VHH binders against E3 ubiquitin-protein ligase MYLIP-A (mylipa). Designs and how they scored, part 25

Target 1, 279 residues: E3 ubiquitin-protein ligase MYLIP-A (mylipa), of Danio rerio (Zebrafish) (Brachydanio rerio) (q6tem9r1to279)
Amino acid sequence: MLCHVTRPDAVVMEIEVDAKANGEDCLNKVCRKLGIIEVDYFGLQFSGSKGENLWLNLRNRISQQMDNLTPCRLRLRVKFFVEPHLILQEQTRHLFFMHVKEDLHRGHLRMCSEQAQELSALLAQAEFGDYNQNTAKYWYTELCGSEPNQTTINSIIAKHKALEGLSQASVEYQALQLVSSLEHYGVEWHWARDAEAQRLAIGVGPEGIAICRDDFSLVNRISYPIIQIATQSGKSVYLTVTKESSDSVVLLFKLISNRAASGLYRAITETHAFYRCDT
Key: E = the ipSAE of ESMFold2; O = the ipSAE of OpenDDE; V2 = 0.75 times the mean of E and O plus 0.25 times the DockQ between their complexes.

## First folded at step 7 (VHH)

Design n6 (from g06 with Y33A K58N G60A E98D; framework vhh_7sr4_2; at its last look DockQ between E and O 0.89; V2 from the best seeds 0.72)
Fold by OpenDDE, look of step 7:
Structure n6 (fold): chain B 279 residues (1-279), chain A 123 residues (1-123)
Amino acid sequence: as target 1 above (279 residues)
Amino acid sequence: EVKLVESGGGLVQPGGSLRLSCAASGFTFSDNAMGWYRQTPGKQRDLVADITSGGSTNYADSVKGRFTISRDNTKNTVYLQMNSLKPEDTAVYYCTADIRTYTFPSGTEYDYWGQGTQVTVSS
């Protein structure tokens, strides 16, 4: 069976696996080709029939999970984000960086102007190298949502110049350090509707669950210690949460499909399990 | 509270037929996949058949062509029609719903099952 695995940088890898191969077999081959030993941080995603992003179950056969067998189209993604200093391999950090860049472009990470300036310089150094007035391009507007004035541009240039001589790996690491300090670092987003049929973005991350409106404005933040129970039933996910009054409340999330609901459920449970233990 | 109650089991001769029923309550039945499993003493519980909320069915190879799983959403009931029964079909049959629960902070996950119904195929 042939799998097309797309990397975060849009490069497609051809991976040949046995017809009965499970997700882990494919991921292992991918990581081997990339020289990645830290396989536990990564997963493979595919698109569901309704366009939902789904994680491949690594323990199950690939052929049993995907409708289209040839070619099998998968995406390599970071499944569990960790602090940059915990990442051992440069190759791993590079993949983290590429994934984060995508998240930045999607507007999932918010930052202040100063952070945006710093990150703009780092991204420029990573992509273009040392400052050159003819080639330097900055993503400040994409990062903060506003056009930079001349003072801001000059500041970014100064910051970029200060990075002279630094390697791509070095600046990627610095960029990851900066991004890892942001509120939604490592958060996986799921679209759902609440009991009132309002559209919500449900973020599952290392620190807990973020409930946001469709514009990603925060409605509620739920840390793992106050969650009592998670239940998936059909297209619905229920979270039982402890209130300040010691009472509990049940939050309902309705998703587009059973698979999507399972996806959110697993995201919550696997993330909790992953970060509960010192990895 | 999620509740699953199986019925319809019994003693039958080889080649005979039985129809199992599972009455479900405590959840939105129409939104959930349902399944039948069977277990013999000392062995693991194995999938016999399952049916999605949309009505798509799946069967173990050993029962294909002989067993039929169906559902009635108006009655919140899933059925297993078992024809051409064989001695090797003898087991306790369990009904399950596609419902998963995870308990914090222990990280314990569990599924919901009925009490089971005994099916015995013997001459």
Scores: ipSAE 0.708, ipTM 0.888, lowest interface PAE 0.3, mean pLDDT 94
Fold by ESMFold2, look of step 7:
Structure n6 (fold): chain B 279 residues (1-279), chain A 123 residues (1-123)
Amino acid sequence: as target 1 above (279 residues)
Amino acid sequence: EVKLVESGGGLVQPGGSLRLSCAASGFTFSDNAMGWYRQTPGKQRDLVADITSGGSTNYADSVKGRFTISRDNTKNTVYLQMNSLKPEDTAVYYCTADIRTYTFPSGTEYDYWGQGTQVTVSS
């Protein structure tokens, strides 16, 4: 079968796999074409019929997971984020950067004005090269939510000029170092409702699970050590967590579909497994 | 506590029919997909049929047109009607639900299966 695999930079790859191929067969072919040895950080996503953003299960047949196979439309994404110094290949780091850049555009990461100034300069150097008054464009407002005043603009320009001569790869690495220090770096978000039908944003990350309101304000943080059991049943995900009193409590998250519930369950369990084994 | 109990197996002549039942408890049956698998000695369990919570069915090629999976949400029961049975259908048949549990910190994951019911097609 023919798969159209979209890279984080929006470039589409055509990948042919056997009709009975597992998800990993496709991912391996994508990574081989890209020269990626560090396959374990990546996964393939697809869209569900209700607009769900879903990870392809790599151990199961593609044909049994997707609604449309003509062509099979997938997205290559970073599934497990690590600190940039742990990434061995420049090509892997570039894909991390492109994924992070898309996430920054969506506004999920918190940063202060100083960080936004630094990152603005780094992004501009990576995209446009050395400072050029005629072409320089900065993402400052997208990064911190405020319009820059002239002093801030001048600071960004000064920082951009200071990056003169640095390669795209060098500034992408510096950008990743900055972004990796931000709250919720590497967090995957899922929409759910609690037992009282209140809408929640559930963040799954290396440290555990963040339970947030609709506006992403934190309600509770659940680290992996206090979780005993995760269960997916129907459209629901249940977490059994240990209270400070050593008793347990069961948290309920209800999602829009069975596939979405499976997605949250897999995000939690696979993220735990990945970072549990990180050496 | 999730429980799945199969029944309806037995000995049947080639060309005969059997109806398997799987009684489910301990979860909201109507919200879950259900399935039948079979296993012969020395082999892995193979999918026979499954049915979504909404009633959509899927069958292994070897049983299409001969087997029918169905569900009764009021009785928390899934059925497998097996017609035109062949000696190749001889196996232990297992019921399963689309429920998964992951234990921390070990990372062990388990699915839910019944104990199985034997189907033997003689000759």
Scores: ipSAE 0.632, ipTM 0.817, lowest interface PAE 0.5, mean pLDDT 89
ESMFold2 (binder alone), look of step 7: mean pLDDT 79; pTM 0.791

Design n7 (from p06 with A97K; framework vhh_lunsekimig_d3; at its last look DockQ between E and O 0.28; V2 from the best seeds 0.00; counts 0 for: unsure alone 60.0 < 65)
Fold by OpenDDE, look of step 7:
Structure n7 (fold): chain B 279 residues (1-279), chain A 123 residues (1-123)
Amino acid sequence: as target 1 above (279 residues)
Amino acid sequence: EVQLVESGGGVVQPGGSLRLSCAASGFTFSDNYLYWYRQAAGIERELIASITSGGSTNYVDSVKGRFTISRDNSENTMYLQMNSLRAEDTGLYYCTKDIRTYTFDEGSEYDYWGQGTLVTVSS
């Protein structure tokens, strides 16, 4: 079976696996080709029939999870974000960095102007190298949502110049350090509806679950310690959460498909398991 | 083998009461969370009540104040007392031990369903 695995940088890898291979087999081959030993941080995603992003179950056969499509189209993604200093390999950090760049493009990471300036410089150094007035391009507008004035541009340039001589690996690491301090670092987003059929963005991350409106305005933040139970049934995910009054409340999230619901459930449970045991 | 057998369903008038039972076997009853689900015609199965191993209960808003979930560990039986029944309560009622349920303290998952018992609320 042929799998086309797309990296965060849009490069497509051709991976051949046995017809009975499970997700782990494919991921291992991918990581092997990339020289990555830290396989546990990564996963493979595919698109569901309704366009939902789904994680491949690594324990199950690929052929059972995906329609017998040859080639099978998968995406290599970071599944569990950790602090940059915990990452051992440069190759791993590079993939983290690439994924973070995608998150930045999607507007999932918010930052202040000063952070945006610093990150702009780092991204430029990573992409273009040392400052050159003819080649330098900055991400500031994309990062903060506003066009930089000349003062801001000059500041970014100064910061970029200060990075002269730094390697790509070095600046990627610094970029990850900065990004890792931002809200929603490592958060995976799921679209759902509440009991009132309101559209929500459910963010599953290292610190807990974020419930946001469709514009990503925060409605509620639920830390893992106050979550008692997660249940998935059909297209619904239920969270039982402890209230300040020592009572519990059940939160309902309805997703577009059973698979999506399973995905959210698994995201919550696996994320919790990962960070409680492995960090 | 895990077995869950629901009973107590029937036809009742609006405002009436029913008591459902769920007889469980094949597992340590006292150690498990238990749930009542219901499924109306053409509607997705929904969680309506839960009870922890320690006896803590939780309800969806639509049944709060009307339904009471309880358990008798000595008899390996869970109950659902349904009062002030409404037409919208009509459906097939299921008991289950931890469907895809993850407890954040223990990290456990289970999938077991009974055959269900039919509750019909009609005038």
Scores: ipSAE 0.414, ipTM 0.751, lowest interface PAE 0.4, mean pLDDT 91
Fold by ESMFold2, look of step 7:
Structure n7 (fold): chain B 279 residues (1-279), chain A 123 residues (1-123)
Amino acid sequence: as target 1 above (279 residues)
Amino acid sequence: EVQLVESGGGVVQPGGSLRLSCAASGFTFSDNYLYWYRQAAGIERELIASITSGGSTNYVDSVKGRFTISRDNSENTMYLQMNSLRAEDTGLYYCTKDIRTYTFDEGSEYDYWGQGTLVTVSS
C-alpha cells in the first residue's frame, strides 16, 4: 500500500509498505529515508472521521487503524520531546525545530515579549540567513499576539544582526534551547470536557498533566507521581489522583469519540512509560 | 474488583442451542461496551460478538445469523444465544469489557480474562 507521509515542514513523502505492515514498518522507512537513527522520539499521526488527531499504533497493522487507505495519509511528528542537548543528530534536531515552529504558529506556547524578540531573530536567521533590510521578516505577532512597535522592531533587528554568520543548525539549536525553557514545551494537547461539560485543554507532557481552560490558562497541574491509575472507557478517560488530604479523587475527561479518548489515554500512559525509563 | 463471570457452557450435539451468561460486577455495566470471545484449543482468542452501551450489536461472519448477543442492564448481565451450533464452535468462551487500566506504580496496562465457559459440540 502507498502512504503519503507529511513532514513537519509540509513536504510529502511517498512511502510504500506491505499490505500487512505494522505502523513501525512505515515509521522505520520514513526515518531511514530521512537519515534518522533516533526513531524512538517520533510517531505517525492520522485524522479520524470526526477530525480527531490520532497516533498510529506502531505495533498494529496500519490497515486495521485507518479509515482510508487509498492513499494512507500520515503525518510525521515528534511524539516524545527531550531536552535539546540529549539529541544526537542534527537532522533529528531539525525535525524537532520544525515541529516546534508549527506549535508556535498555532499558539500553543506562551512566551514574554523579551523571549519573543530573541526567538524572532533566531527564526529569521534560520529562514533568511543574515540580516538583510530588504528581506527581513519577523515572527513576532505569532509568538506573543501583539504587533511590534518600532522599539521592539529595532531590538529584533539588533538581535538578528548579532547572529550574523551563524549556521542554520546553530540557530535552530539556540531556538530549541529557548523554547525548551518555556512552559508547555513537549506538551501534547487534547480537547475534552469535564463532568460539567466545560471545555478543557488537556496537556500531556514529560512531567505530568496540565488541565487548562480553552484559552490555555492553567486550572490544575498533576505530576505523574500523584497519579495512581488511568482508565479509559468509551469516550471517557479517568485519572485517580492522590489529594493533599491523602484521599483519592477521580478526574473525568469526556472526549468527542472513543478513538479520541483512547488517544488521550495512550498519550498519558506512553509518555509516562517513556520518561520513566529515562531515570 | 472488576468481575465478569461466564457460565452456561456444556456439551451439545450439532444443530443444538446454548445460552451463555456473563454476570458482571465492580464497574458501571450500562456505560460499557461488552464482548464475547472464543478460543479453540491451541488457537488465539477471537472476537465473535460485541454490544455497545446503547445496545447496538456486531458479529463476525462465521456466527452471524446463528448467535445473538444481548444485555440486561437492570441485572448487570450479558447473554450469548447460540443456535445451530457446529463442531467448529467448540471452544472456551469469554466475556470482557472495553475498559483499559494503567497502573502508574507498575507502569503497565492489563486486560481482564476470566476462566471462561466451555462449549463442546460433539457428534
Scores: ipSAE 0.326, ipTM 0.738, lowest interface PAE 1.7, mean pLDDT 86
ESMFold2 (binder alone), look of step 7: mean pLDDT 75; pTM 0.745

Design n8 (from k4 with Y110T; framework vhh_lunsekimig_d3; at its last look DockQ between E and O 0.93; V2 from the best seeds 0.00; counts 0 for: unsure alone 62.6 < 65)
Fold by ESMFold2, look of step 7:
Structure n8 (fold): chain B 279 residues (1-279), chain A 123 residues (1-123)
Amino acid sequence: as target 1 above (279 residues)
Amino acid sequence: EVQLVESGGGVVQPGGSLRLSCAASGFTFSDNYLYWYRQAAGIERELIASITSGGSTNYVDSVKGRFTISRDNSENTMYLQMNSLRAEDTGLYYCTADIRTYTFPEGTETDYWGQGTLVTVSS
């Protein structure tokens, strides 16, 4: 079976696997070709028939999970984010950076003006090298959500000039360090509806779950220690959590499909398991 | 509490028919995918039929054309009509649904199964 695996940097790899291969077989081949030893941070994503963004279950057959196998179209993505200093390989850090850069472009990670100025300079140094007034382009609007005035532009230029001579790898690392300090670093977002059919954004991260409105404003934050059980049933995910009063309450999240609900369930349980084990 | 209870198993002659039932409770039945599995002696459980929440069915080749899965959402019950039974169909038949539970902090995952109903095909 032929798999087209798209990397976070948009490079497409052709990977041959057995017709009965499980997801792990494909991921291991991808990582071997890239020289990646740190396989555990990564996974493979595919698109569902309703537009779902789904993780390939690594323990199950690829053919049982995908609607289209000629070719099998997958994306190599970071599944579990860790602090940048824990990453051993430069190639792994580069893939983390490219993944994060896409998240920034899509507006999933927002920051204050000061951080946006600093990150704008780092991104420009990584892409273009040392400051040049004719070729430098800055991402400020994508990072902060507003257009920069001239004072802000001048500040970014000053910060970019201060990075003179730093390598791409060095500034990518500094960018990751900055982004890793943001509240939603490593958070995977899922669209859902509550019991009243209100649209929610559910963020699954290293320490717990963020329940947000569709504009990403926080409604509630649930840490893993207060969760008693998670249940996936059909298109629904239920969380039984401990209230401050020591009583329990059940939260309901309804998703667009059974596979999307399984996806949220797996995000919660696998993230919990990974960070419990990794530390 | 999620419960799945199979019934309708028994002893039949080759070529005979049986209708299995799976009564479900403790979850929103109409929203779930439902499955029949079979376990013959000395063999791992195998999926033999499935039905989606919308009623779409799928079968393994060995039962296609002979077995029919169906559901009655008003009665929270799934059925397996088994026709033209063969000796190879002998085994324990289990129902399950797309339901799973993860218990914190230990990380234990539970799938939900019925106790099984025995089907014996012999002359």
Scores: ipSAE 0.677, ipTM 0.826, lowest interface PAE 0.5, mean pLDDT 89
Fold by OpenDDE, look of step 7:
Structure n8 (fold): chain B 279 residues (1-279), chain A 123 residues (1-123)
Amino acid sequence: as target 1 above (279 residues)
Amino acid sequence: EVQLVESGGGVVQPGGSLRLSCAASGFTFSDNYLYWYRQAAGIERELIASITSGGSTNYVDSVKGRFTISRDNSENTMYLQMNSLRAEDTGLYYCTADIRTYTFPEGTETDYWGQGTLVTVSS
């Protein structure tokens, strides 16, 4: 069985696995090729029939999870984000960095102007190396959402110059340090509807669950300690949460498919399990 | 409380027919995928049939053309019509739904199954 595994930097890897191979077999081969020992941080995603992003169950056969797609198309993603200092391998950090860049591009991470300037410089150093007026390009507008004035540009340039001589690995690490301090670092997003059929973005991360509107404005933040029960039933996910009054409330999320609902459920439970045990 | 109760099992001769029922309660039946499993003696439980909330069905090869899974949402009941039964169909038959619960902070996951109904195919 041939699998095409796309990395966060859009590079496609051809991975040959047994017809009866499970997700773990494929992931292991991918990580082996990349020289990654820290396999636990990563997973493989595929697209469902309705366009939903789904994590491959690593314990199950690939052929049983995916609709007879030849080749099998998978995406290598960071499944569990951790603090950069906990990452042991440069290769691992690099993948984290690539994934974060994608998140930044998607606008999932918000930052202030100062942070945007710093990150712009770091990204430039990582991509282009030492400052050169002819090659330097900055992501400030993408990061901050506004065009930089000349003062801001000069500031970014100064910051970039200050990074002279730093290796790609070094600046990627620094970039990860900065990004890891941002809200929604490591958050996986799921689209759902509430009981009133309003569209919501449900973010599952190491700190808990973020409930946002479709424009990612925060509606509610639920930390894991106040969650009592998570239930998946069909296309629905229910969260029973403790209120300040010591009463409980049940939150309902309706997703596009049973598989999507399962995905959200697993995201919540696996994330909780991971950070409970591994951090 | 989620409950699944299987019925309709019994002893039948090869070539015979049985109809199993699974009565469900405690959840929104119409929104859930439903499954029939069976477990023969000494063998692991196996999925044999499934039906989506929309009514799409799927079968394992060994029962294709012989078994029919169906659902009545008004009665919260799933059925398995089994025709042309064979000795190898003997086993405990279980129904389940696409429901699972995770309890915090212990991290305990619960799946829901009935007690099963025994099907014995013998001459």
Scores: ipSAE 0.688, ipTM 0.886, lowest interface PAE 0.3, mean pLDDT 93
ESMFold2 (binder alone), look of step 7: mean pLDDT 76; pTM 0.746

## First folded at step 9 (VHH)

Design q1 (from n6 with D31E Y110T; framework vhh_7sr4_2; at its last look DockQ between E and O 0.77; V2 from the best seeds 0.69)
Fold by ESMFold2, look of step 9:
Structure q1 (fold): chain B 279 residues (1-279), chain A 123 residues (1-123)
Amino acid sequence: as target 1 above (279 residues)
Amino acid sequence: EVKLVESGGGLVQPGGSLRLSCAASGFTFSENAMGWYRQTPGKQRDLVADITSGGSTNYADSVKGRFTISRDNTKNTVYLQMNSLKPEDTAVYYCTADIRTYTFPSGTETDYWGQGTQVTVSS
């Protein structure tokens, strides 16, 4: 069967796999074509019938997970983010960079003006090369939601000029180093409702779970050490967490579908399992 | 406590029929997907059929056209109607629900299964 696999940079790859292939077979072919050995950071996503953003289970047959098979439409995404210095291959870092760049367009990563100025210069150097016009100002506006004043523009120009002659790979790495220091780096977002039916954005990341309002303002942060149990049942995910008094409380997240609930449950459990080796 | 109890297994001649039932309790049955799996000696459990909370069904290729999964939300019961049975269908049949639990920090995951019911098709 034919899979159309969209990379983080929107380039579509055509990958042919056996009719009974599992998700891992497709991911391995994608990574082989891209020259990637560090396969464990990546996964394949697809869209559910209710607009869910779902991870393909790599151990199960593709045909049993998807509604449309002619062609199978998949997205190559970074599933597990790590500090950039742990990434060995330049091509892996490039895919991390492209994924992060897409997430920056969504506005989920908060930064101060100085960081936005520095990042804007790095992004302009990576995309357009050495300074010859102020291409970085559009990134600053994107990152901060407001147009820069002249002092900020002059600072960005100076930072871009200071990057003269640096390779695309070098500035992508510097951009990743900067972004890795930001709040919510490596966080995967899921939409849910709480026990009081309030709409929430649930962020699953390396250190735990962020509970945010629909505008992504933080309500609560739950680190993995205080979680006792995660349960998925139907459209619901339950977390039993330890209170400061050593008692427990159960948090409810209701999602739009059973597959979305399974997705949040798997994001939590697989992220915990992936990073647990460092504990 | 989640509880799944299968019934309806037995001995049947090739070409015969059986209806399996799985009575469920301890969770909101109408909101959960349900499934039937089977296991022959020395092998892992294989999916036979599943049914969503909304009634959409999915079948293994080996049973399509012969088996029908259904549910009765008023009785908290899922059924597997098995027609045109073959000796190859001989197995222990297990009921399961779309519910699971992960324990921190160990990472132990618990799935919920019935005890199983034996189906034997004698040639």
Scores: ipSAE 0.589, ipTM 0.817, lowest interface PAE 0.5, mean pLDDT 89
Fold by OpenDDE, look of step 9:
Structure q1 (fold): chain B 279 residues (1-279), chain A 123 residues (1-123)
Amino acid sequence: as target 1 above (279 residues)
Amino acid sequence: EVKLVESGGGLVQPGGSLRLSCAASGFTFSENAMGWYRQTPGKQRDLVADITSGGSTNYADSVKGRFTISRDNTKNTVYLQMNSLKPEDTAVYYCTADIRTYTFPSGTETDYWGQGTQVTVSS
C-alpha cells in the first residue's frame, strides 16, 4: 500500500507499507526517513468525508480508518507540542518549526506587534540568513493580518540585523521559544456545538481545555484536575467537570461526525495522558 | 445509564442456526456503532462482528459467510444471525456499544458490555 505523506513544508513523501500496516508503521517509516527518533511528538492526519481533520489511530490498520486509500493521503503533523528545550534532535525541532511556519501562513498564530516583529526577524534570518536589503522579506502581514508601516519595518530590520551570524538551527530554536510563549501553544482546535446549538471552538492543549466562541473569545477554561469524566457517544462528547461549589456539571459538545467526536475525545484523553506521564 | 441486554443464546447442533439479539438503552442508538464479541473461559474476548451507525459491517474471518450482523434503529436492537454453527463457535457472546468513558485523573477507559449470552454448539 502506497501512502502519500505531506510534510508541513508541502513536500510529499511516498511511503510504502504493508496492506495490514497500522498507523505506527507508517509514522515510523516517515520518521526514519527524516532521521527523527523522537517519534512520540508526531502523528498523521487525514481528511474526513466532511472535511474534518482526523488523527490516524496509530494502533489500528490504516486501511480500516480511511475512506479513500487510492491514494492514501496523510499529513505529518506535530501532535504533542512541547517546550523547545525538551526537544533533543535538531531534526525534530526543524519539523516543529515547519509546522509553526505553516500555521503562520494559515493565519493561525496570534501575537502582539512586538512579538510579530521579533518573529518576522527570526523567520527572515532562518530563510535568508543575515540581513541584506536586496533579499530580506518579512512575514509581518501574515502574522498580524495588516501591512506594516515604515516604523514597523525599520524595527524588524533592526531586529534582523541583531541576529547577524546566527545559524538556521539557532534562530529556529528562538522562534520556537517565542511561539511556545504564546497563549495557545500546543492547542488543537475542534469545532463543535453546545447544547443550545451554538458554535464553539474547543481547544485541547497541555494546560487543559479552552472553550471559545466562534471568534475565539474565551467562554471557559477547564484544567485537567477539575475534569472528572470524558465520554464519547455518537457525535457527542460529554465532559463532567467539578464546580467551585463541589458540585459537578456536564458539558455537551456536538460535533459534525462520529469520527470528529471520537477525535475530540481522543485529543482530550491522549493529551492528558501525554503531558501527565511523558513530560 | 447505558444498558445492553443480550438474548437468543442456547444449545444447538453443528450446522444449526441461532439469532442473537441485543437490546440497547441509555444512549442514542442510531448514532453509535454496535458489535458482538465472544469469549471462552480462559481466553481473550474476540471480535465477531460489528456494524457502524451507517450500516457498514465487519466480520472476523472465522465467521465470514456464516454470520450476519444487523440492526434495527426503531427497536434499538442489534442482531447476530449465526448460521452453519460449529463447535468452535461455542462461547459467551457479548454485545457492545461504541461508547467510551475516560476517568480522570487515573486515565482509565471504560467500554460498555452486556451480560453475555451462552452459545453452545454440540452434537
Scores: ipSAE 0.747, ipTM 0.888, lowest interface PAE 0.3, mean pLDDT 93
ESMFold2 (binder alone), look of step 9: mean pLDDT 80; pTM 0.788

